# Designs tried in a protein design chat: VHH binders against (R)-2-hydroxyglutarate dehydrogenase (hgdH). Part 33

Target 1, 331 residues: (R)-2-hydroxyglutarate dehydrogenase (hgdH), of Acidaminococcus fermentans (d2rju7)
Amino acid sequence: MKVLCYGVRDVELPIFEACNKEFGYDIKCVPDYLNTKETAEMAAGFDAVILRGNCFANKQNLDIYKKLGVKYILTRTAGTDHIDKEYAKELGFPMAFVPRYSPNAIAELAVTQAMMLLRHTAYTTSRTAKKNFKVDAFMFSKEVRNCTVGVVGLGRIGRVAAQIFHGMGATVIGEDVFEIKGIEDYCTQVSLDEVLEKSDIITIHAPYIKENGAVVTRDFLKKMKDGAILVNCARGQLVDTEAVIEAVESGKLGGYGCDVLDGEASVFGKDLEGQKLENPLFEKLVDLYPRVLITPHLGSYTDEAVKNMVEVSYQNLKDLAETGDCPNKIK
Key: E = the ipSAE of ESMFold2; O = the ipSAE of OpenDDE; V2 = 0.75 times the mean of E and O plus 0.25 times the DockQ between their complexes.

## First folded at step 10 (VHH; framework vhh_7xy4_2)

Design u5 (from r4 with S61R R98K; at its last look DockQ between E and O 0.82; V2 from the best seeds 0.66)
Fold by ESMFold2, look of step 10:
Structure u5 (fold): chain B 331 residues (1-331), chain A 121 residues (1-121)
Amino acid sequence: as target 1 above (331 residues)
Amino acid sequence: QLQLVESGGGLVQPGGSLRLSCAASGFTFSSYAMAWVRQPHGKGLEYIATISYSGSRTWYRDSVKGRFTISRDNAKNTLYLQMNSLKPEDTAMYYCAKTIRTDEGYTYDYKGQGTQVTVSS
């Protein structure tokens, strides 16, 4: 079984190799993403592919895969919107994904961005990197134990974020579309309006539902406390980017942190140093550093998350190859 | 035994109104987001509206915004759909659906038997 794995970084290779000991696949890992016909053609001679979220299994690339004899499409992601699922089913591709991996990886990154914004560490360390050790008024910070932290979305990741902030001494409130039981020790479930009204820090962990649209709208931002911090490490489409830029520029938001952008494929994974970004909203976001912090979709780039994603992907392929079915089949 | 029982459908003229009800049993209704979906004859399911567990947040398909209102009464374990300014295009079997979360979003894990809505002269 020959498996082509896209979007693999050198530091991840040992995990791919170690996990493969129990499976025995003939794996080839490439740093490239499936995003052109040329990268689709890399799958010549392979039986299966393992994709990432910045891989685009569109009609063109799926046609190429069918012509090349690729049989299985796996993605080491929880999201599957990068795959034209209906067309892939028409072509007869069995598909599987990784519905769950380390929630701690995402939650910890969100907490990190929030704390960097709260304590002004990006601002301060950028100045000390230039040998400026003077303390100024912008560095004065509220301790997180005196903050209310609002968690929007109380699934697995949001609950871990809530637990971490609670452990740091914050008052933690949260909102979800469902009633969430068993969180009383670390989080009070409230309405969205209460999260907006009371929170000094809001972290977004909700899924993106196309029919529901963005969560962070102009109205959402208007209802937030003046000077509050917002973090989005979930999905870029949850946030109206132009509205956030305006809110940071006016001082309505004291800081914004994100690991995702709507349309991020145009910039993430690329070295664009010294270049003007095509998307003017992304150009503005970068210019707002250090009040805006952008990490380039690093949420799953940890030892535990990569291990989870690779092990499950290999198991999914084994299940599909041996039985024709899989618990994690994309339906 | 989990059950969703829709009612309130019928024949109505264009421009008319109907109010659909869905009686829920066999699960903790007040903990779940609920939805209405419809199926026009010979076609696939169409999303109509969603409501959060408390009723505090609602979402609608663009074609029904301003005409339809989803609501719930958690004390009576009942979901509602108020349909105003009905059009022939709204003709379909209407289903009440229980949602569950997934890591990517929400999906339906149970759908009732439906109630027919027919809009014609």
Scores: ipSAE 0.673, ipTM 0.901, lowest interface PAE 1.4, mean pLDDT 93
Fold by OpenDDE, look of step 10:
Structure u5 (fold): chain B 331 residues (1-331), chain A 121 residues (1-121)
Amino acid sequence: as target 1 above (331 residues)
Amino acid sequence: QLQLVESGGGLVQPGGSLRLSCAASGFTFSSYAMAWVRQPHGKGLEYIATISYSGSRTWYRDSVKGRFTISRDNAKNTLYLQMNSLKPEDTAMYYCAKTIRTDEGYTYDYKGQGTQVTVSS
């Protein structure tokens, strides 16, 4: 079976190849995204395509795939909004997705941002990189073992984050809309209000539900401890960006770390050095460095996460080809 | 076996009030977020209110905010929906739903038989 993999970075290619040893596909990995007719036409002669985020399997591209004889459409993402699923089904394409990545990838990034903010390492290292080795009052820090860490969302990622903080000696409390069992040794489940009241660090790992709106609102922030750190490596939509900016400016928040932004597509993946950002809120966030730390959606940009999504995708394809179904079939 | 049994529906005039109840059995009620969903005649199902397992958090559809209140009694395995200031557009079959988490949010894996709410002058 010939498989075309889109949006593969050079650093990821060895992982694609290594994982393929178990499957024996004829794989071609390209850096290109599925976002034009031309990139769709690259699938000529291939039996399957593996998509990623920002690959758009729209009607036009699906028609091209159908014409070319592509049989299977896979995405190595949990999200499937980039695929016209209804039309793909109409055309008879079996589809599969990857519901879960390495929870450690995202959790560890969240912890890293929290710790950077707590210990002011971003501020300090940026100065020493310029050969300024003076110690100032801003560098004075708390130890995480003396902190209460609140985890909002106790799914797979939240639980790992909780475990990491617990391992570092912090008191960890968490909130979830469901009762989570088996976490008592490293996390105490409490109400959101209690999380807000007691936490020195809060990390968000909840899903975004459109009907529910943002979790981090002005009210949310108001209830937090003064000087507390907030981290969002989940979804940009979970946070009222303007409210967070105000909170940081006022000192209500001691710091904000994020790997996601509401409207991030406008800036992430782009080199905009020396330019004014079109979104004034993003400009303000950037200007609040080092109190605000932004990573450009790197949560899943790890060897393990990539391995996971590739392996699952290959397995999905195998299952679909052999059985006509798979556990991760897009229904 | 899992059961959700709704009650409390009926005919009410605009501006009136109803209180729906849902009796749950066959699962650990206190561990799950619950929701009320409704289906107007000829329309699809819509979520109108959700409540966390402990009742500490609630969510409402914009159209019912300020008028409807979701609550629960875990000791009684019962979910409630207080509906005030009812409007004709609230006319629908109302269902109690056991929610489950998905990667993109939540859905339900089970809903009751429903109770009809009709708001008419």
Scores: ipSAE 0.540, ipTM 0.825, lowest interface PAE 0.8, mean pLDDT 94
ESMFold2 (binder alone), look of step 10: mean pLDDT 86; pTM 0.863

Design u6 (from r4 with S31R R98K; at its last look DockQ between E and O 0.78; V2 from the best seeds 0.62)
Fold by OpenDDE, look of step 10:
Structure u6 (fold): chain B 331 residues (1-331), chain A 121 residues (1-121)
Amino acid sequence: as target 1 above (331 residues)
Amino acid sequence: QLQLVESGGGLVQPGGSLRLSCAASGFTFSRYAMAWVRQPHGKGLEYIATISYSGSRTWYSDSVKGRFTISRDNAKNTLYLQMNSLKPEDTAMYYCAKTIRTDEGYTYDYKGQGTQVTVSS
């Protein structure tokens, strides 16, 4: 089976190849995204395509795939909004997705941002990189073992984050809309209000539900401890960006770390050095460095996460080809 | 077997109030977020209220916010919906739903038989 993999970075290519040893596909990995007619036409002679985020399997591209004789459409993402699923089904394409990545990838990034803010390492290292080795009052820090860490969302990622903080000696409390069992050894489940009241660090790992809106609101922030650290490596929509900016400016928040932004597509993946950002809120966030730390959606940009999404995708393809179904079939 | 049994629906005048109840059995009620959904005649299902497992958090659709209150009694395995200031547009079949989390949010894997609410002068 010939498989075309889109949006493959050079650093990821060895992982694609290594994982393929178990499957024996004829794979071609390209850096290109599915976002034009021309990139769709690259699938000529291939039996399957593996998409990623920002690959658009729209009606036009699906028609091209159908014409070319592509049989299977896979995405190595949990999200499937980039695929016209209804039309793909109409055309008879079996489809599959990857519901879960390495929870450690995102959790560890969240912890890293929290710790950077707690210990002021971003501030300090940026100065020493310029050969300023003076110690100032801003560098004075708390130890995480003396902190209460609140985890909002106790799914797979939240639980791992909780475990990591617990391992570092912190008191960990968490909130979830469901009762979570089996976490008692490293996390105490409490109400959101209690999380807000007691936490020195809060990390968000909840799903975004459109009907529920943002989790981090002005009210949320008001209830937090003064000087507390907030981390969001989940979804940009979970946070009222303006409210967070105000909170950081006022000192209500001691720091904000994020890997996601509401409207991030306008800036992430782009080199905008020396330019003003179109979104004034993003400009303000950037200006609040080192109290605000932004990573450009790197949560899943790890060897393990990539391995996971590739392996699952290959397995999905195998299952679909052999049985006509798979556990991760897009229905 | 899992069961959700709604009650409390009926005919009410605009501006009136109703209180719906949902009796749950066949699963550990206290562990799950619950929701009320409604379906007007000829329309699709609409989520109108959700409550966390402990009741500490609630969510409402804009259409019912400020008028409806979702609550629960875990000891009684019962979900409630207090509906005040009812409007004709609130006319629908109301369902109690057991929610489940998905990667993109939440849905439900089970809903009851429903109770009809009709708001008319």
Scores: ipSAE 0.494, ipTM 0.804, lowest interface PAE 0.9, mean pLDDT 94
Fold by ESMFold2, look of step 10:
Structure u6 (fold): chain B 331 residues (1-331), chain A 121 residues (1-121)
Amino acid sequence: as target 1 above (331 residues)
Amino acid sequence: QLQLVESGGGLVQPGGSLRLSCAASGFTFSRYAMAWVRQPHGKGLEYIATISYSGSRTWYSDSVKGRFTISRDNAKNTLYLQMNSLKPEDTAMYYCAKTIRTDEGYTYDYKGQGTQVTVSS
């Protein structure tokens, strides 16, 4: 079984190789993403591909894969919108994805961004990087143990974020569309209005459901405490970006952190230093640093998350090849 | 044994109203977000509305916003759909659905047998 793995960074190679010991595939890992005719043609001679979110299995690239004899399409992602699923099924491609990986990876990044905003470490270290060691009033900080932290979305990732903040001494409250049991030791489940009214820090861990729209709207922000911190490491569509910019500019939000942006493909993964960004909202977000912190979709870029994504993808391929089915098949 | 029993369907003229109910049993109703979906004859399922476990938040498809109201009574284990200003295109089998959380959103864990709504002159 020859497998082409796209978007593999050098640091990830040992994990791909170690996970393969159980499977014995003939793997080739490339740094390139599936995004052009040329990168699609790299699959010549391969039986399967493992994609990433910035790989685009559109009609053009799927036609090329069919011509080249590619048999299986795997993606080491929880999202599958980068694949034209209907056309891939029409061409007869079995497909599988990775619905879950390390919740700790995402939760830890959200906590990190919140703490950087609370303690002003981006502001302060940016100044010391220029040899300015003066202490000013903006560096004065509230300790997290004196904060209420609101968690919106109490699934696997949100519960880990709640546990981490609880362990740091914060009062933790959370909201979900379901009643969540087994969290009472570290989180009080409350209404969304109560999260908004009481929280000094809000972290978003809800799924994006198109029919429900964004969670962080102008009304959401209006109900938040003045000067509160907001973090979104879930999905970019959960947040009205223009509303957040306005809230930071006015001081309604004391800080905003994110690992995702609605429309992020235009900037994430690229070196655009010295250039004006196409999206004016993203230009403004960058200009609001250090009150706004942006990481470029790094939530799953950890040892455990990569290990989970790779080993599940290899298992998915094994299941599809042996039986024609797998638990993580894209339907 | 999980059961969702829809009722309240029937024949109604355009512009009329109906109130659907769904009796739930075999699970802790008050823990779950609930939904209404419909299936017009010979077509796929269409999302109508969702309500959170407490009833504090509701969502509607664009096709029914302003005309339909989802509600619940957790003491009676009952889900409701008030349907006003009915149109012929609302003709369908209406189902009550129990949802569960998935990593990418939610899915329907169980769906009842449905109640027919027919809107015609």
Scores: ipSAE 0.649, ipTM 0.890, lowest interface PAE 1.5, mean pLDDT 93
ESMFold2 (binder alone), look of step 10: mean pLDDT 85; pTM 0.856

Design u7 (at its last look DockQ between E and O 0.66; V2 from the best seeds 0.69)
Fold by ESMFold2, look of step 10:
Structure u7 (fold): chain B 331 residues (1-331), chain A 122 residues (1-122)
Amino acid sequence: as target 1 above (331 residues)
Amino acid sequence: QLQLVESGGGLVQPGGSLRLSCAASGFTFSSYAMAWVRQPHGKGLEYIATISYSGSRTWYSDSVKGRFTISRDNAKNTLYLQMNSLKPEDTAMYYCARTIRVDESGYTYDYKGQGTQVTVSS
């Protein structure tokens, strides 16, 4: 079984190799993404491909794969919007994805951004990097043990975030569309209004449901405590970006952290130093540093998350090849 | 055994109202988000509305927003859909559905009742 793996970074290679010991595939890892005719043609002689979110399995690339005799399309991602699923089904491609990986990877990043905003470390270290060691009043911080932390979305990732903040001594409250059992030791489940009214820090871990729209609206922000911190490491569409900018500018939000942006493909993964950003809202967000912290979709860029994604992808391929089905099949 | 039993459908003229009920049994109803979906004749399932476990949050498709109201009575294990200002395009089989979580994929339905027919005509 020959497998072409796209978008593999040097630091990830040992993980691909180690995970393959149990499977024995003939793996070729390339740094390239599936985005051109030339990169699609790299799959000549391969039975399967493993994609990333920056790979585009559009109609043209799927036609090339069919012509080349590629049989299986795997993606080491939870999102599948980069694949034309309807057309791939028409061409007869079995497809599988990785529905979940290390929840700790995402939760830890969200906690990190919240704590950087609470303790003013971006502001302070930016000054000390320029040899300014003077302590000023903006560096004065509330300890997280004196904070209420609100977690919106109490799935796997949200529960890990709640556990971490609880372990740090915070009062943790959370909201979810389901009653969540077994969280009582570290989180009190409350209404969304109560999260908004009581929280000094809010972290978003809800899924994006198009029919429901954004979670963080102008009304959401208005109900938050003055000077509260908001973090979104879930989906960019959950947040009204313009509303958040207005809230930071007015001081309604004391800080905003994110690992995602609605429309992030225009900036993430690119070196745009010295250039004006096409999206004026992103330009404003960058200008609000250090009250706004942006990481470029790093949530899953960890040792455990990559290991999970690769192992599940290899198992998905095994299941598809041996049986024609797998639990993670894209239907 | 898990059961969802819809009722309250019928024939109604445009502009009229109906109230659908869904009796739930065989699971802890008060722990689950619940939904209404519908299937117009010869077409696929269409999302209508969702309600959180407590009833504190509700969501509606654009096609019914402002006309339909989802609610629940956890003491009676019953889900409701109040349907006002009915239109011919609301004609469909209406189903009560239990939702379950899929973290990165959102929610899905793991059980759907047998449905109740709503027909809106003159």
Scores: ipSAE 0.669, ipTM 0.895, lowest interface PAE 1.4, mean pLDDT 93
Fold by OpenDDE, look of step 10:
Structure u7 (fold): chain B 331 residues (1-331), chain A 122 residues (1-122)
Amino acid sequence: as target 1 above (331 residues)
Amino acid sequence: QLQLVESGGGLVQPGGSLRLSCAASGFTFSSYAMAWVRQPHGKGLEYIATISYSGSRTWYSDSVKGRFTISRDNAKNTLYLQMNSLKPEDTAMYYCARTIRVDESGYTYDYKGQGTQVTVSS
C-alpha cells in the first residue's frame, strides 16, 4: 500500500520511517500541507493519505482524491474539523483519526508557559541574550509551591498537568463535566467558580464544542484573581481573544500563555518577521510580550507524540484495509 | 440494571411551560453528567442540554437557550428540564440520557430512557 503523509517535518521523518518497519507501507512524506489543488494532486498513485492539522480535506480536494483513486483518508489528529466528513462519506472514503497522543507533550508545554510567566524567564532571558544583566522589579516572582493551580478539563492531558504542578508543590484544583476518580492525591475537583476564585494559575485542557462557544469569556476573566496567569494549549476557539487582550492590558491577567489561536492558520508556520499581522488581535497579542507568550502549536511537536500519532495512524490504516473498520474510525 | 424513566410530557399551547423529570436508578447518578435530547417525528436525535455531575455547570443548544433549564437533584437521583416559552418546533419525544463523553465531535451517551412526548400546539 502506498501512503502519502502530509506536513512532515525533517525531524519527524525518521520517526515515520521507523514506525513503518512494522507495517511495510510504501510511504512518501512531504512537508507540504493539503491546502491547494496542487497539493491534493500529489496523491496521484497513492492508496492512502495521512493528514495533519491545517490540512484541508474540503470538497475540492476530496474530489481530486476520488478522481486519483485514493482509498483511505487518515488524520493524525484528534480534531477532524479540517475534513469535510459528510462529503468524504458520500464519496465512500473510510476515515480514521488519532484520538490520543502523548498527553505529556501538551501538558508539559502548558506547565512550561505557566512557569515562564510566573518566573518571568521569557522577559529575563531575552534581556540577558542582549547582555543586559540588570535585575529589575518586573523579575520579582512568586514560587509555584505557594500558588493554587486550577486545571479546567481533567482528561488525560489535564490530569498530567495537574500531576506536574502537584509534583512542583502547588495546590492543585480542577474542574470537569465528569466526576474524575483516582486523582484525589494530586488534584481536588471543584466547581468552575471555585477554580476561578482561588487559582493563581489556570490552564485550559477542555475540548472545544462549537455550540458551547468559548470557555474563557469576559465573565470568566472577571471572576479570576487579579494578576492570575492563564494558559491555553488546547483550542484557540476556547478563548475570547479580545477579552484576554483587554484583561492583560488592564492587569487583570498577569500573563497569558497560548499554543493555539483562533484563526491560527493565518500565521502559524509562517515567517512574518518585520511584518504587520493582518489580524489586529494577533498583532496586539504579539505586542503584549512578555506578558503574552505564543508558541506556534508545538504541543504535539515531540518525539513521543509524533511516534504515537504515526503508529496509531498506521494501525488505523491496517485495520481499515483488512477489516473495513477500526476503533478510531471517523463516523 | 440501569434505568432512566422520563415523565412530565404532554400537550401544551404555544408560550406554555412544562417540567420534565427523569428518575435514574441502577448506577451512581451523582457521578455522571446527564443530558436531555429530543427527537421530532421523522427527524434525528437533537441535543438539548447537559448538566455536569455535580450540577454546578450547564450547557444548552442554541435552539433552547434562554427558554429551557436543566437541573438535577442528586439526593433524589432525578434530572429535570424546565421548559418555558414553548414553541411548536419543540414538539418531540424527549429523552433523558447518561453522558459518558464530551469532545469536539459532541456528546456521547450510553443510555437513554423510553422518552416522554411533548406536543406544542394551538
Scores: ipSAE 0.736, ipTM 0.902, lowest interface PAE 0.5, mean pLDDT 95
ESMFold2 (binder alone), look of step 10: mean pLDDT 86; pTM 0.880

Design u8 (from n2 with F59H; at its last look DockQ between E and O 0.91; V2 from the best seeds 0.00; counts 0 for: pae E 3.0 > 2)
Fold by OpenDDE, look of step 10:
Structure u8 (fold): chain B 331 residues (1-331), chain A 121 residues (1-121)
Amino acid sequence: as target 1 above (331 residues)
Amino acid sequence: QLQLVESGGGLVQPGGSLRLSCAASGFTFSSYAMAWVRQPHGKGLEYIATISYSGSRTHYSDSVKGRFTISRDNAKNTLYLQMNSLKPEDTAMYYCARTIRTDEGWTYDYKGQGTQVTVSS
């Protein structure tokens, strides 16, 4: 079986190849994203495609795939919004996704951002990189073991984040719309209001539900402790960006770390050094450094996460090809 | 056997109020988030409100925000929907639904038989 893998970075290629030893596919990995007719046409002669985020299997591209004889559409992402699933089904494409990556990849990044903000390491290291070794009042920090950490969303990623903070000695509380069992040793489940009231650090790991809108609203921020740190490595849509900016500017938030932005596709993956950003909110966020730390969606950019995504995708393909079904079939 | 039984529906004039109830049995009610959904005649299922397992968090669709209130009594295994300022467009079959987490978000694995709400002059 010939498999075309989109959006593969050079550092990821060895992982794709290593994982393929077990499956024996004829794989071609390309750095290109599925975002044009031309990139869709790259699938000529291939039986399956493996997509990633920012690959768009829209009607146009799906028609191209159908014409070319592509049989299987896979995405190595938990999200599937980039695929016109209904139309793909109409065209008879079996589809599969990867519901879970390494929860540690995202959780550890969230913890890292939190700790950077807590200990002012971004500020300090940026100065020493310029050979300024003076110690100032801004560098004075709290220890995490003396903090209460609130985790909003106690799924797989949230639980790992909670465990990490607990391991560092913090008091960890969490909120979820569902009752979570078996976490009592490292996290106390409480109401959202209690999380907001008591937490020195809040990290968001909730799913984005369109009907519910943003979780981090002006009201949310008002209820937080003054000077608290907020971290969002989940979804950009979960946060009212303007409200967060105002909170940071006013000092309500002591810091904001994010790996995601609402509308991130306009900036992430691009070198815009020396340029003014088109989105004024993003410009403001950048200007708030070092109180605002932005990573360009790196949560899953780890060897383990990539391995998991690739392995699951390969297995999905195998299952679909052999049985017509798989546990991660897009229904 | 899991059961969700809605009640409280009826005919009401525009601007009126109704309170729906949903009696739950056959599962640990207090452990699950619950939702109200509705289906107008000839239309698809519409989400209107969700409440967390403990009742500490609620969410509403924009169409009902400020008018409807979802609540629960875990001791009574009952879900409620207070509907105020009802409009003709609120006419629908209303269902209570047990909400579960999926890999992509939330879904409903059980819903009741429904109760009809008709808003008309």
Scores: ipSAE 0.474, ipTM 0.806, lowest interface PAE 1.1, mean pLDDT 94
Fold by ESMFold2, look of step 10:
Structure u8 (fold): chain B 331 residues (1-331), chain A 121 residues (1-121)
Amino acid sequence: as target 1 above (331 residues)
Amino acid sequence: QLQLVESGGGLVQPGGSLRLSCAASGFTFSSYAMAWVRQPHGKGLEYIATISYSGSRTHYSDSVKGRFTISRDNAKNTLYLQMNSLKPEDTAMYYCARTIRTDEGWTYDYKGQGTQVTVSS
């Protein structure tokens, strides 16, 4: 089986190779994304492709894959919206994805951003990087054991975040649209209004449901405690960006951390140093550093998450090739 | 054993009101988020509204926002949809639906038989 893997960074190569020892595929890893006719044509002579979210399996590229004799389309992502699924089915492509990978990777990043904001480490280290060691009142911090942490969304990732904050000594409350059993040792499930009223730190781990719109609205922010911290490492669309900017500017939010932005493709993955950002809301968010922390969609950029995604993708291919089916088939 | 039974549909003039009810049985109703969806004749399913397990959060499609109200009574295992200012475009079969979590968010894993709502002069 010859497999072309798109969007592979040099640091990930050893993981692709190590995972392949149990499978024995003839793999070719390229840094390119499937985003042009030319990058689709790279699949000449390959049986299967493994995509990422910045790969566009649109009609043009699927036609090229069909002409080239590509048989299997795999994506090492939980999202599949980058694939024209109906057209791929018309062309007869079996497809598979990676529905779950390390929840710890994302939860840990959210906890990290929350703690950086709570303890003012971005503010303080930015000043000491310029040789300013003066201690000021802004550096005075509440210990997390004296905080209530609210977790919005109690799926796998939210529960890991809740467990971590509980292990740090915080009082942890959480909200979900479903009643969640088995969390009582580390989290009390409450209403959203109670999360908003009581929490010093709120971390968002809810899915984005288009029909429901944003979770973090102006009303959400108004109900939060004055000076509270908000973190979103889930989906950019969950947050009204303009409302968050207003809340940070007024001091309603003491800090905001995120790993995602609505419309992030315009900036993430690019070196824009010295340039004005086209989206004025993103320009303002960057300008609010260190009260606002932005990481560029790094949640799954870890050793365990990459290992999970690669292993599952290889297994999906094996299952499809041997039986025509797999548990993670895109239906 | 799992059952959702809708009632309260009928024929109504434009501008009128109806209240739909959905009786749930065979599962722990109070643990699930619930939804109303509709299917206009010859069309696919259209999302109307959702409500969280406790009733504390509600969401509405743009087409019904301000006119429809979803609610629930967990003691009676009943879901409701109050429909005001009805328009001919609201004509459809209305289903109550149980939601479940999926890898991409949520979906409906069970819908009742539905109740017909017809808005016509």
Scores: ipSAE 0.386, ipTM 0.779, lowest interface PAE 3.0, mean pLDDT 93
ESMFold2 (binder alone), look of step 10: mean pLDDT 88; pTM 0.876

